# Designs tried in a protein design chat: VH-VL binders against a5use3. Part 4

Target 1, 222 residues: a5use3
Amino acid sequence: MVIHAIVPVKELHRAKQRLARVLDAHERRALSLAMLNDVLVALSYSPVSRIIVIGRDVETGHTARAHGAAFVIDQSAALNDALHQAAADIPDHAAALVAPSDLPLLGAEDVIALTCISGDKPGVAIAPAHDGGTNLLLVSPVVGWTFLFGPDSLTHHIAAARQRHLPVHLLRLPHLERDIDDIDDLIWLAQQPGDTSAQRLARMFLERKGAQLWQSSDMPPH

## First folded at step 1 (VH-VL)

Design a9 (framework fv_acasunlimab)
Fold by ESMFold2-Fast, scan of step 1:
Structure a9 (fold): chain C 222 residues (1-222), chain A 122 residues (1-122), chain B 108 residues (1-108)
Amino acid sequence: as target 1 above (222 residues)
Amino acid sequence: EVQLLEPGGGLVQPGGSLRLSCEASGFTFSSYAMSWVRQAPGKGLEWVSGISGYGGSTFYADSVRGRFTISRDSSKNTLFLQMSSLRAEDTAVYYCAKEPTYYDILTGYDYWGQGTLVTVSS
Amino acid sequence: SYVLTQPPSVSVAPGQTARITCGGNNIGSKSVHWYQQKPGQAPVLVVYDDSDRPSGLPERFSGSNSGNTATLTISRVEAGDEADYYCQVWDSSSDHVVFGGGTKLTVL
């Protein structure tokens, strides 16, 4: 299977607004870029044939190119439109893997597992998010596919696959069920095993801003 | 529905060998890590070995390392445990068990086979 | 080697609450899973990842895990809950799965 990965990245100055009460604009930008670096590292060690980063910021483009990824300027305001724009650059016979830029614990082995469950035949493979969304989406082939990310996207993507008579394979990956969006996610990331760029930053933030982070968290300090 | 079928064990003399099999159905076999867990008569559960969904990683309890080999055949949806140099203390009911994820053996076992009795005795 | 300690037996009257403990050094940093086993049957997962319940199991089964002790709580106990219960974790330092010794729950 020939796989083109698509990594959508929101405008950095608007990213991670749920963290704004604890992290300033530069800290949120640094976190977003660190998570992008972690995702690109994982994809570069996976069996994907090409990586396409779609975004709007010069720093995002620089980070993408540093990892050998193509950078596409996002001409849309909506995530699904941006994904369709990026998918237009993928050959008709190839598969697309959509990986969000905010999954810093993504490993090459996760991509390998998703490709193994999917096999070489036409189909859809999904790693669900904890909130009923979609965190990893593999569509083979991607030509003619409609992206439906948003609230309850797991249900919508399953329905889209069924409408096209494509088998759906669900792969539960607990460490990828949590995208990093809020203060509780940041604290959780800091406490997980590993030493990714985002984890180092999260641990630094927890060390320097611990009182503010725990006051804003739904999780009690342990 | 998920099913794990173990076709049967046997009586083996000490020092002998035996291969156990576990036939899986009702789920995408290569997506899920699996383990062998045993239970000696009247005793508790003891983990024996684990294998990732695609077979890239294998793990063994200290008591069986070097003597047992776990493997899987995705074309047959079958998990195997090749046991060699069997000892009296290996006498137990052996269960195959499925994890909810492909490599994370930190997760609990959601489905178990019916168990197969292995007796090691002269 | 990592060790999980369970009481060998717990007795409870019908309708009361049973609590089965699983002790381990810093077990609160690990994910704990609980199994029910009735005589002649394979184990059945009743609680996973400390406190989550498999689909189809009653809300009477719950779990908690903090510090050095994890606990399986069975509320409004019924005669059919009489069984052996096992806790289980993964020990990353040895790369193996560890089961507790088991607790026999007797419903009086």
Scores: ipSAE 0.000, ipTM 0.422, lowest interface PAE 17.7, mean pLDDT 84

Design c1 (framework fv_recaticimab)
Fold by ESMFold2-Fast, scan of step 1:
Structure c1 (fold): chain C 222 residues (1-222), chain A 120 residues (1-120), chain B 112 residues (1-112)
Amino acid sequence: as target 1 above (222 residues)
Amino acid sequence: QVQLVQSGAEVKKPGASVKVSCKASGYTFTGYYMHWVRQAPGQGLEWMGYINPNSGGTKYHQNFKDRVTMTRDTSISTAYMELSRLRSDDTAVYYCARDYEGWDSYFDYWGQGTTVTVSS
Amino acid sequence: DIVMSQSPSSLSASVGDRVTITCKSSQSVLYSSNNKNYLAWYQQKPGKSPKLLIYWASTRESGVPDRFSGSGSGTDFTLTISSLQPEDFATYYCQQYYSTPTFGQGTKLEIK
């Protein structure tokens, strides 16, 4: 199948507000851009035919173009509307893969696995989030699809697929069940195997701000 | 619609323990921290601690660290707060409240409260 | 802990009045890196749970009437009700979330 990836990026000055007490605005922007870089690297090695980044910031646009991705300016600021805006330019027979910008452990092999479970027939493939949300969504074809990201989006996307008489394929990807959103996620990311841009930055934050991060964490100290 | 429903009123003797439940609905339970706040009769609000329902991690106010335990059951979207070695000055309404920003934050939704009375 | 002090402890007012309640923190709740004040306001009616009115010192929660407004920065904050309605008679609490959450002692708004 021909796949167009859509990577929505939140406005950087509002990104990762759950980290605001420990990370200043510049550090949160740097983390968001590092995670975007990691997602774009994974997608660039995957079988996707094109990558579309939709966002509002100049820095996001520069990062997208550095990876050969198209950059679309988000006119709505609402996630589902931004996804519909980006999807409007996808050819009628093509599939759309929605990949969040905050999954720094995404690998090309994950995208390959998702496409394999979906197969060549019309359908929907989903990698669930740990919290009942959707972390990867593949819709083939995307024409006529309604995006329903938000609380309980896994349940909503499954229902949407059934209403359209499309089979649903669920693929559990444990390393992608945890989007990086709060202090505990950041500490977890730093401790995982690997060497992504976001992991290097997370480890730097632990080195420089360890006491503040552990004080703000709900996880047992290491 | 977001809703937090707490267990019913309890009457306990000094030295006993009490376990209050808070059942969440209308949102992804593991996506938001759950805090516990109490209010003694005619007094203000006092923060006790929180649980991260995703990790099970907890943070307790130093005044309660020796006596409070917060847990959750993700299969039924329910958080629990257990307070042990009760004294008469633990008589209060106990609230669960949802955190908006994900740590030591403001609370956008509150449970209806559970009255705990500690008396001889 | 950051100590929150409200004034007055109680006040009497009539429907249609403009009411102001003040809240003072023992140290600044302004985070310089994001320029936000970590302060919220709640309304509590007898026998009911608190309800969020204002967060980030001046942002009104969805569904809260526009007669409620918050202002201030750093250590000094004000909640204003521009034209008091019968349903507004309640106790009001400020709360900081810059550090471990703490609440003011409350201001009881009573009908004259």
Scores: ipSAE 0.000, ipTM 0.432, lowest interface PAE 14.7, mean pLDDT 86

Design c10 (framework fv_recaticimab)
Fold by ESMFold2-Fast, scan of step 1:
Formats: sequence, structure tokens, C-alpha cells
Structure c10 (fold): chain C 222 residues (1-222), chain A 127 residues (1-127), chain B 112 residues (1-112)
Amino acid sequence: as target 1 above (222 residues)
Amino acid sequence: QVQLVQSGAEVKKPGASVKVSCKASGYTFTGYYMHWVRQAPGQGLEWMGYINPNSGGTKYHQNFKDRVTMTRDTSISTAYMELSRLRSDDTAVYYCARTPEYYDILTGYSSYGMDVWGQGTTVTVSS
Amino acid sequence: DIVMSQSPSSLSASVGDRVTITCKSSQSVLYSSNNKNYLAWYQQKPGKSPKLLIYWASTRESGVPDRFSGSGSGTDFTLTISSLQPEDFATYYCQQYYSTLTFGQGTKLEIK
């Protein structure tokens, strides 16, 4: 299977606003770019044939190109529209893999596992989010597909696959069930095994700002 | 996060029934099959059956078919396993465990590995 | 009922060793229509719930170290731990999900 990955990236100045009480604008921007770097590294070692990053920031474009990825300027108002815009660049017979830019624990092995459960036949493979959403979506072939990310998107994507008579494969990937959006997520990321760019940055923030982060967190410090 | 929390330990007399609960949180309860597996002291794992929380459909292992009942309550995301006519050799730790559902057009709906397990419920049957 | 047989029943090993555990099914667990082997491997530490390691015979569960690998097809399967770590001493179970569900009897991995 020929796979084209799509990585949508929100505007950097709007990213991670829930961290604003403990991280300044520069630090939040650095975290977002570190997570994007981690996702692009994972995809570059995976069996994907091409990576397409869709976003609006110059820095996002520079990061994408540094990893050999194509950068597409997001001309849409919503995530699903941006994904359809990016999918227009994908050949009709190829598969699309949608990977969010804020899954810093994504590894090449996760992409390999998703492709293995999907196999070589037409179908849809999904790694669910903790809240009933979709964190990884593989659609083979992508031609004619409608992206339905948002609340309850797992249910919506399953329905979309059934409408197109495509089998659905669900693969649980626990380390990918948690998006990094708030202070508790940042602390959790720092505590997980691994040494990704975002994890190093999160650990540095804990070391320098630990008191502020724990005061703002509902997580126990152990 | 994703968790399965089981009810507490039970001590029963031979001939009694026991009902173990398994409360799911952090995921869509109806999207995953719920299995029950037991383990006698010092022994291996023994599958008892499963329930599909979406349909209420069940499948039981032949060894338990006449004594086990699996149910669920979707309003509180809880699965139940009731084992009747208890014998001393029913003394075991009883686990609930979920499996992801997958659909393949050639094979239909099915499940695969048990990725999340409850902590276990010890059931002791003694005179 | 598909019977699962594990070998050996127990194994003594040292940290750093390469360990192999085998599992044999009484019938093929390979489904030709989707070319998948309906076989999983679990790890259980004393007093703890089992933990999924491998599914579809060779797919590693997320968060499982790459020293664990599964191989085989049809009726003969192997779990390999390439460089044994102290936390790996546990009981290991294979499990088929091709026709209902059956576990192997388990292999206890002990410190030599």
C-alpha cells in the first residue's frame, strides 16, 4: 500500500492557550513545533511514501521542509476542509494517513501496526482517542472519502466507512489516546518513557517551572 | 483515563451465587466487547465468555454455559458476571477485560487482543 | 475447541539472555480470507492482571518494548525476548481468538 500522510497544524499563536497560565507565547510555540517535529520524525521512519503538512505559519512550513515533507497553505476555515484540501494532492489509488501534530509519542511502529491490521485490501483503520474521537486515521484508498473529525468522530468515521462498504479496523494505541492540550497533559508527557523533542522540552519546563505547573495541576506529584 | 474497576472480594458457601461487576470509564463502553476470564490459585487463565455491550449478545464457554450469565447496564457503563451453583473449585480471581471491535467485509465484526483488564475480584468458595 | 499447548512449562534464565517460548494450536488460527493469525501473547506478573504484549501473532501492543517479538503462522508460534530484563520475569500466555477463545497453560519465566 502506497500511503500519503497528512499532518494538520493549527495556527501557532492559537495553539496550547490552556497552557498560557504557566507557559509564555514563545514557550507554547516551541512546544507545538517540538511536537510537530516528533510526529514528522515518526512518519519519516514509517512506511509512508510522502508527508503533507497543512498549516498557515511560516515556521510550520520550515519545519515540514526540514523533514522532506510537502507544505500546503491551509485555505480553509475548519479542520475537515483542510484535510480535504490536502487529500486533493494524493493519487486516487493511494491511501491517506491522518496524524495530528500534537501526538509527540507517535512512533514508526504505531504506523506499521496500523498498516498491518489494515492489510492490503480497501478499508479504514483507526486509533481511537480517549474521548470517542479519532487520533490516527488510515483510509485506503482515500478517493471519495469524507473526513469527519470532531466530537464523536470515531462513530462518524465508522458510519462513513459503512456507507462506502469499507471494513473498519480499530487499533488501540494507549500512548496516542492523550492529546497534549493542558497542564496535566504536559506533566503526563514528561513522565512517560521515551526521549522525544517534546518530552525533553516538557521535562525542562517541569525542572524550571515545577512549582507553577504543580500548583496549576490536578495530577498528584508522584 | 481508560479503566475497568471491579467489585470487591467475595466469600461464598457451596451452592450460592456470586455477581461480579466491572465499571468502565474513559472510553465508549458500547464500542468494545467485554470478556470474563478467571484464574484459580497457582493456575492458568480460563476464558468464561463475553458480552457485546452494544447488542447485549453473549457467548459462553461450554464449561460455564449452564451456570454463567453476563449482562450490562449501558447507563452506568457497567458489565456483570453472575456464576451460580458455586463449587469449591470455582475459587479464583475473576477478571473483566475488553477487546477492540473490528469490522472486515470478508469476516464481519470480530475482536482481537484484550488490551485493558480490571484489577480482578477474588471469589473464595468454602464450607 | 482449539487447544493451545505451550512449551516449556517453566524456564530459568539470566538477565541479558535471549528467551523463546513456543505455542502450538490444535488447528490453524490463520484466516485465509484476511490473511491474519488470530493469536495473542500476554504477560502476567504475580498479583497483577495480565498485560497484552502481541496480537495478530506479530503486532506489538503500544508501549511494549521492542525486545519482545512474535512470529509464526498457522499452528506454530513463538514469543521471543531478545535481551531479558529484570522486569521480564513473569508468566507468559498465548491465546487464540479464531474460534471463541482459548489460552495456553502458561510458561513461567524464572531467575536462574
Scores: ipSAE 0.000, ipTM 0.409, lowest interface PAE 22.3, mean pLDDT 85

Design c2 (framework fv_recaticimab)
Fold by ESMFold2-Fast, scan of step 1:
Structure c2 (fold): chain C 222 residues (1-222), chain A 120 residues (1-120), chain B 112 residues (1-112)
Amino acid sequence: as target 1 above (222 residues)
Amino acid sequence: QVQLVQSGAEVKKPGASVKVSCKASGYTFTDYYMHWVRQAPGQGLEWMGYINPYSGDTKYHQNFKDRVTMTRDTSISTAYMELSRLRSDDTAVYYCARGYYDSSGYEDYWGQGTTVTVSS
Amino acid sequence: DIVMSQSPSSLSASVGDRVTITCKSSQSVLYSSDNKNYLAWYQQKPGKSPKLLIYWASTRESGVPDRFSGSGSGTDFTLTISSLQPEDFATYYCQQYYSYLTFGQGTKLEIK
């Protein structure tokens, strides 16, 4: 199948505000860009025909183009509307893969697995988030699809697929069940195997701010 | 001038749900976190959680995690706090409060409070 | 969670008195990188919402009289009212914002 990936990116100055008590604005910006780099690296090695980054920051555009991705200026500032804007540029018979910019452990193998479970028939494949959300969404074909990211989006996307008589394939990928949003996610990311740009940065933060990070954590010590 | 105006008092039966609104004006609604804090009669302040109005992201205190839902509507600059499966000990004044942008932990403006009474 | 402990639970005083209220955190709320204490103080009068008095442990909010002062660092903090006025009889709360939010249990300041 022909797949166009969409990577939505929030404005950098507002990104990761849940980390504001531990990370200053520059550190949160650096983390967001490191995670975007990790996602774009994974997608560049994936069976994707095109990568579309949608956002509003000059620096996000620079990062997208450095990886050979198209950059589209977000005219809505609302996630689902931004996704519909990006999807409008996708050919009617092509598939869309939505990959959030905050999944730094995404690998090409994950994208391949998602395409394999989906097959070449019309359908929807989802990698769920641990909190009832959607972390990877593959829709084939994308024409006529409505994006419903937000609270309980797994339930909403499954319902949307059923209304359109599309089969739903769930692929549970534990390392992708966490988008990096709060202090517990940052600590978890640092402890996972691997050496992505975001992991190196998270490990630096733990080394230099460890007491503050653990104090802010709701996770049991590990 | 910053104002937070909350919905009126509610009387509910045990097991019901209540949804309190908080309408913001005088600033850019999406630039500041909105916190919810309650106070039972004669008791202290108890933090329930917050919502980031820009993203919709929420953080709930462990005590409320399974019964509270915080949402917002950016088109009318209004935040909502819904508490389900109400019990008599949920009788309290519920406040919304604005947190600062980068360090949104201290609250510079508070709503007037919404009294919720849970009785049979 | 960071636990906030206030003392005393109640305090009786007369107009003109110097009063002090103490707040202790179970863990340090001093962030070494910016050298700031993530601590605030609030005043609440009966039937009214809380009002911010002090943030960053010692910075007075605009419009708050200079008789109110905050001090301390790390885990031990004090709110001082140098010359108590009639309008100051209220309940006072400390709050940490180092790791989300936690309030102290409050100190009721009552007329002697």
Scores: ipSAE 0.000, ipTM 0.411, lowest interface PAE 17.4, mean pLDDT 85

Design c3 (framework fv_recaticimab)
Fold by ESMFold2-Fast, scan of step 1:
Structure c3 (fold): chain C 222 residues (1-222), chain A 120 residues (1-120), chain B 112 residues (1-112)
Amino acid sequence: as target 1 above (222 residues)
Amino acid sequence: QVQLVQSGAEVKKPGASVKVSCKASGYTFTGYYMHWVRQAPGQGLEWMGYINPNSGGTKYHQNFKDRVTMTRDTSISTAYMELSRLRSDDTAVYYCARSLWFGEYPFDYWGQGTTVTVSS
Amino acid sequence: DIVMSQSPSSLSASVGDRVTITCKSSQSVLYSSNNKNYLAWYQQKPGKSPKLLIYWASTRESGVPDRFSGSGSGTDFTLTISSLQPEDFATYYCQQYYSTYTFGQGTKLEIK
């Protein structure tokens, strides 16, 4: 299967607002760019034929091009509209893989696993988020698909697949169930094995701001 | 677009200090590390260190640790490199250059260079 | 420090020639976790600042002509110019950014 990955990126000046109590605007921008870097690294070593980053910031475009990805200026106001804009450039019979920019533990092996469970036949494969959302979405072929990201999107994407008589395959990837959105996610990321760009930053923040981070967290310090 | 504009040429005597500035525009100043690289006449490029403009944190090459100080002023998007106790072999062109804040990318934009001549 | 060595220190070539420049690092600059080589190539013309050409050993920077290509992994790297143009006569530097930052001594490409 020919797969085109779509990585949507929010405006950097509004990124990670739930971290604003412990990270200033520039630290949040750096974290967002580091996570984007990690996602693009993983996709670059996966069986994806092309990577399309859709966003609005010059820094996002720079990071995309650094990994050989195409950068498309987001002309929409909503995530699903941006995804439809990006998908318009994908050949009708090719598959689309939607990967958010905030999954810093994504590996090429995860993408391979998702393609394997999907197989060679038309279908939908999903790695769910812990909150009932969708963290990875593979649609093969992409023609005629409607993206339904948002609250409870796992349920909505499953329903969309059923309406189109497409099999749906769920692949639970625990390390990808947690997108990095709040203080607890940041602490969790710092504690996981690995050495991605975002993990280095998270560990630096934990060392430098430990008291503030732990005080804002429901996780006990160890 | 992205520009790094450095201060003008300096002529100094041995033992003096020099402070070179690098004014950034066209991007988020605090989102990228600012590096300093020098080049002596007819020689190659030598990395001196960097500053993280967001935190003010620095890392200096061991050859410069006791003589170099890197600072920044975020209100005017300007980085500074001060080299003290100048010797004749500090005569060089000094460049500022940026990299992504988390250090995963090489030096994509460079200043035009500042010539520092140290002679008696 | 990781020591970078380039060869040759200088070479003479004619327009249209295929040119290769070699760079060796004293230790591996391949990061096993992401399988990327932290190696870049720069072009510097007299009186000008260096210009980034190649990063991650083989990825061409935006706006750089496709006659420039990078290859290699670990400790041994090559920059190739497939069909030399008049504007390509310059000094070329490799750089590792795996453990701090060090540059090769440079290769001066001169008109034959």
Scores: ipSAE 0.000, ipTM 0.415, lowest interface PAE 18.4, mean pLDDT 86

Design c4 (framework fv_recaticimab)
Fold by ESMFold2-Fast, scan of step 1:
Structure c4 (fold): chain C 222 residues (1-222), chain A 118 residues (1-118), chain B 112 residues (1-112)
Amino acid sequence: as target 1 above (222 residues)
Amino acid sequence: QVQLVQSGAEVKKPGASVKVSCKASGYTFTSYYMHWVRQAPGQGLEWMGYINPNSGGTKYHQNFKDRVTMTRDTSISTAYMELSRLRSDDTAVYYCAREGYSYDFDYWGQGTTVTVSS
Amino acid sequence: DIVMSQSPSSLSASVGDRVTITCKSSQSVLYSYNNKNYLAWYQQKPGKSPKLLIYWASTRESGVPDRFSGSGSGTDFTLTISSLQPEDFATYYCQQYYSSPTFGQGTKLEIK
């Protein structure tokens, strides 16, 4: 199938507000850009025919273009509306892969696995989040689809697929069950195997701000 | 609404194996970890382990690690717990329980009574 | 494993009474850096499965009457039922989820 990836990016000055108690605005911006870089690296090695980054910041546009991605200025500022805006230019019968900009452990093997489970027939493939959200969404074809990201989005996307008589394929990818959104996610990211740009930053923050980060964590020490 | 429905009571002899099922409905089966907890007569609740229903990944308590196997069938939204080499002290009610967002057990099956006697 | 101890093992009370059940853990279940207690309370009626009442030591589960309250921190926890109703006569269990889950031995609440 022909796949167009959509990577939505929230305004950098508003990004990762749950980290604001420990990370200042500049540090949250740096983390968001590092994670976007990691996602774009993964997608550049994936069987994706085009990458579309939709966002509002100059730095986001620069990062997108550095990876050969198209950059679309978000006219809506609401996630689902931004995704519809980006999807409007995707050809009929092509698939859309929505990859959030905050999955720094995403690899090309994950995208390949998702496409393999989806197969050649119309359908929806999802990598769920641990908390009932949607972390990767592949819709084939995307024409006529309604994006329903938000709380309990896994349930909503499954229902949307069923209403359209599309089969749903769920692929649990443990390293992608956590989008990096709060202090516990940041600590978890730092502890995972690997050496992505975001992991290097997370480890640096733990080293320099360790007491503040651990104090704000919901994770037990063991 | 969320429901977890377990298989019926079992009577087994020492040395046998038992396989208990837990059928989920009312939510996305693969999105929540499923735990197994047992309760012997007159005893408290004892955690046995969990399964990630989408991946099939499992974690077992050390006390059961050599005798328990947890599996699932995503096509019928059903989790299984098999306990082998049964002893009389395995007589208990076995529960499946869903892990909620706060790591608590927010929904429980009705329980399956397993009696091990000669 | 963290050992959970409940007291009393049983108690008798009348409708309208205030009842207190205590739970002690062998080590702290307070994650000091986030100030959360990894402690839940369950109610179990004869022949039925346990039902979640309280999580994070003091947060009431949706649909649970406000006469149920949880308190405590670290190693010492309390479940309070402020005005007993007939449907409250049951066995109550505390549970920690700081490490591999463990439960108290239960407190049976009986009609006086």
Scores: ipSAE 0.000, ipTM 0.414, lowest interface PAE 17.2, mean pLDDT 85

Design c5 (framework fv_recaticimab)
Fold by ESMFold2-Fast, scan of step 1:
Structure c5 (fold): chain C 222 residues (1-222), chain A 122 residues (1-122), chain B 112 residues (1-112)
Amino acid sequence: as target 1 above (222 residues)
Amino acid sequence: QVQLVQSGAEVKKPGASVKVSCKASGYTFTGYYMHWVRQAPGQGLEWMGYINPNSGDTKYHQNFKDRVTMTRDTSISTAYMELSRLRSDDTAVYYCARDHYDFWSGYELDYWGQGTTVTVSS
Amino acid sequence: DIVMSQSPSSLSASVGDRVTITCKSSQSVLYSSNNKNYLAWYQQKPGKSPKLLIYWASTRESGVPDRFSGSGSGTDFTLTISSLQPEDFATYYCQQYYSTWTFGQGTKLEIK
């Protein structure tokens, strides 16, 4: 299976707005870039033929290039449009892997596992998000596929696969069920085993903003 | 603090060209498309086009395509809109405006310059 | 090209009134893949730049008072001001960003 990975990146200035109460714009930008770095590291060691980053920021483009990824400037109005734009140049018989830029615990082993359950035959493999969304989506082949990320996207992607008579394989990856979007996610990330770029930043933020961060969180302080 | 500061008022004769500037501060200039919108006296808003400050790529409304040129200078975070072969009906306030990019918000215009009045008269 | 039409072109109201402005698009601005309406509302006071109020038809921009709300889907949209304040007298514009950018002709809200 030839796989082209697509990594959509939110505009850095506006990224992680749910963290605005405890992290300033510079800190949120740094966190977003660290998570993108972590995702690109994982994909660079994964069995993917090409990595395509789609976004609007020069810094995102520099980060993509540093990892040998192609950078495509987002000409679209929304996430699914950006994904269709990025997928337009993928060969008809190739697969597409969509990996969000905010999964800092993604490892090459996760991508390998997703390709193994998918096999060499046409199909769709999904790692679900905790909120009913889609955190990893592998579509083989991608030709004619419609991306449906958003609320309840797991249900929508399963329905899309069924309409095309493609088997669906769900792979439960607990460490990838949680996007880093709010204060509780940041605290969770800091507490997980590992030492990714994003985890280092999260731990630094917890240390330096301790009481403020815990007061703004639904998570218990111990 | 996001701020867009435009150049001062211009008075031009028919057939001349006008070049309006828009200096951005408080954000990453190359990360957002810059749009140009005009408003004739007592009239509504009319979209003219945009520039991607990162690539220099432009898109113009069909009504302006043969007379407008949008450029930028990334070293000073400034966008420019030049309108040529001016007519009296080009008299308007010209605005620069930043697009609002988020996965869900798309291309609506979140911050606007103060406007530049261009008067075309003989 | 998507044509935007607003009604009324002007209306007079008093402080405390509930005001409703409508906007119609010549074709749907709902994108089925993300279930979002590519529709925004702007406020413009005399001599000032437009200010974004609402995007995605119903999402209020940060700092915009709760009395402003947007509703509708597809081709028919409404901006409501639940209890008009003196600072709300302005011209209001809808805008689609589904296919390029087009504005409605504006609705001038005048003091009665």
Scores: ipSAE 0.000, ipTM 0.426, lowest interface PAE 14.6, mean pLDDT 85

Design c6 (framework fv_recaticimab)
Fold by ESMFold2-Fast, scan of step 1:
Structure c6 (fold): chain C 222 residues (1-222), chain A 120 residues (1-120), chain B 112 residues (1-112)
Amino acid sequence: as target 1 above (222 residues)
Amino acid sequence: QVQLVQSGAEVKKPGASVKVSCKASGYTFTDYYMHWVRQAPGQGLEWMGYINPNSGGTKYHQNFKDRVTMTRDTSISTAYMELSRLRSDDTAVYYCARVTYYEGSGFDYWGQGTTVTVSS
Amino acid sequence: DIVMSQSPSSLSASVGDRVTITCKSSQSVLDSSNNKNYLAWYQQKPGKSPKLLIYWASTRESGVPDRFSGSGSGTDFTLTISSLQPEDFATYYCQQYYSTLTFGQGTKLEIK
């Protein structure tokens, strides 16, 4: 299976606003770029043939190119439109893997597992999000596919596959079910095993801002 | 310094095809998407589609999907828009325009326009 | 497609006047995840290409005079020229870039 990965990146200007009370704009931007770096590292060690990053920021483009990824300028605000734009550049017989830019615990082994459960047959493989959404989506081949990310996207993608007579394979990856959106997510990320760029930043924030972070947390104390 | 220079005016008969060129200079051609927009006499602006000059990938507005083809030649930094099976209501000025790279949106540079007249 | 409606279709004004042009979209062009309105304004003079004035609903393009300002969010947008100059008599277009691209029908600003 020839696989082209698509990594959509939201604009950095307003990234991670739920962290604004403890992280300034520069720190939130740095965290977003660190998470993108982690996703690109994982994809670089995976069996994907090409990585396409779609976004609007100069820094996002620099980060993409540093990893040998193509950078595509997003011509639309809507996530699904951006994914269709990126997918238009994928060869007819190739598969597309959609990976969000904010899954810093993504590993190459996760991508390998997703390709293994999908096999060499036409089909769809999905790693669900905790909220009924889609965190990893592999479509083989991608030609003619309609992306339906958003609320209840797991249900919508399953229905889309069914309409096209494509089998659906679900792979639960608990470490990828949590997006890093708020203070509790940041603390959780810092506490997980590993040493990704985002984890190093999260641990630095805990060390330098510990009292402020814990005061803003909804998590119970140890 | 950035310039988009389009080919000259065309007069065509109904049923013919027209191919308009847009030559870019003053920037890296493959770093910016190229869009095509037309304007009929005394009318507003109508978006037709775009091309990614790096990959050749295209997206066309549904009104033009059956008749438009957008291509590019990276060796001469030129984008092309070909419209086939021309009708009298295709009479318009056709513009190429690029999208800004730096956190902006909208068309920051436009070609001068190519007048296409379709008459018998 | 998102339909863009401009009003008025034309208006007459004098140099020094404050001019307001309105644009309404058939559905929201606000992206809730980045809190940006995907709305631009263009100026077009007869026989010439359009010129970008405003993007993100309220961000002025480099080189555009500060008398031009954009405001609004979601579905209702306004372009304001605070003190009209002779070179401002032109047709103005709003444009959404939220999902594909569509333009308003234009507002012709005429001297009287």
Scores: ipSAE 0.000, ipTM 0.462, lowest interface PAE 13.7, mean pLDDT 86

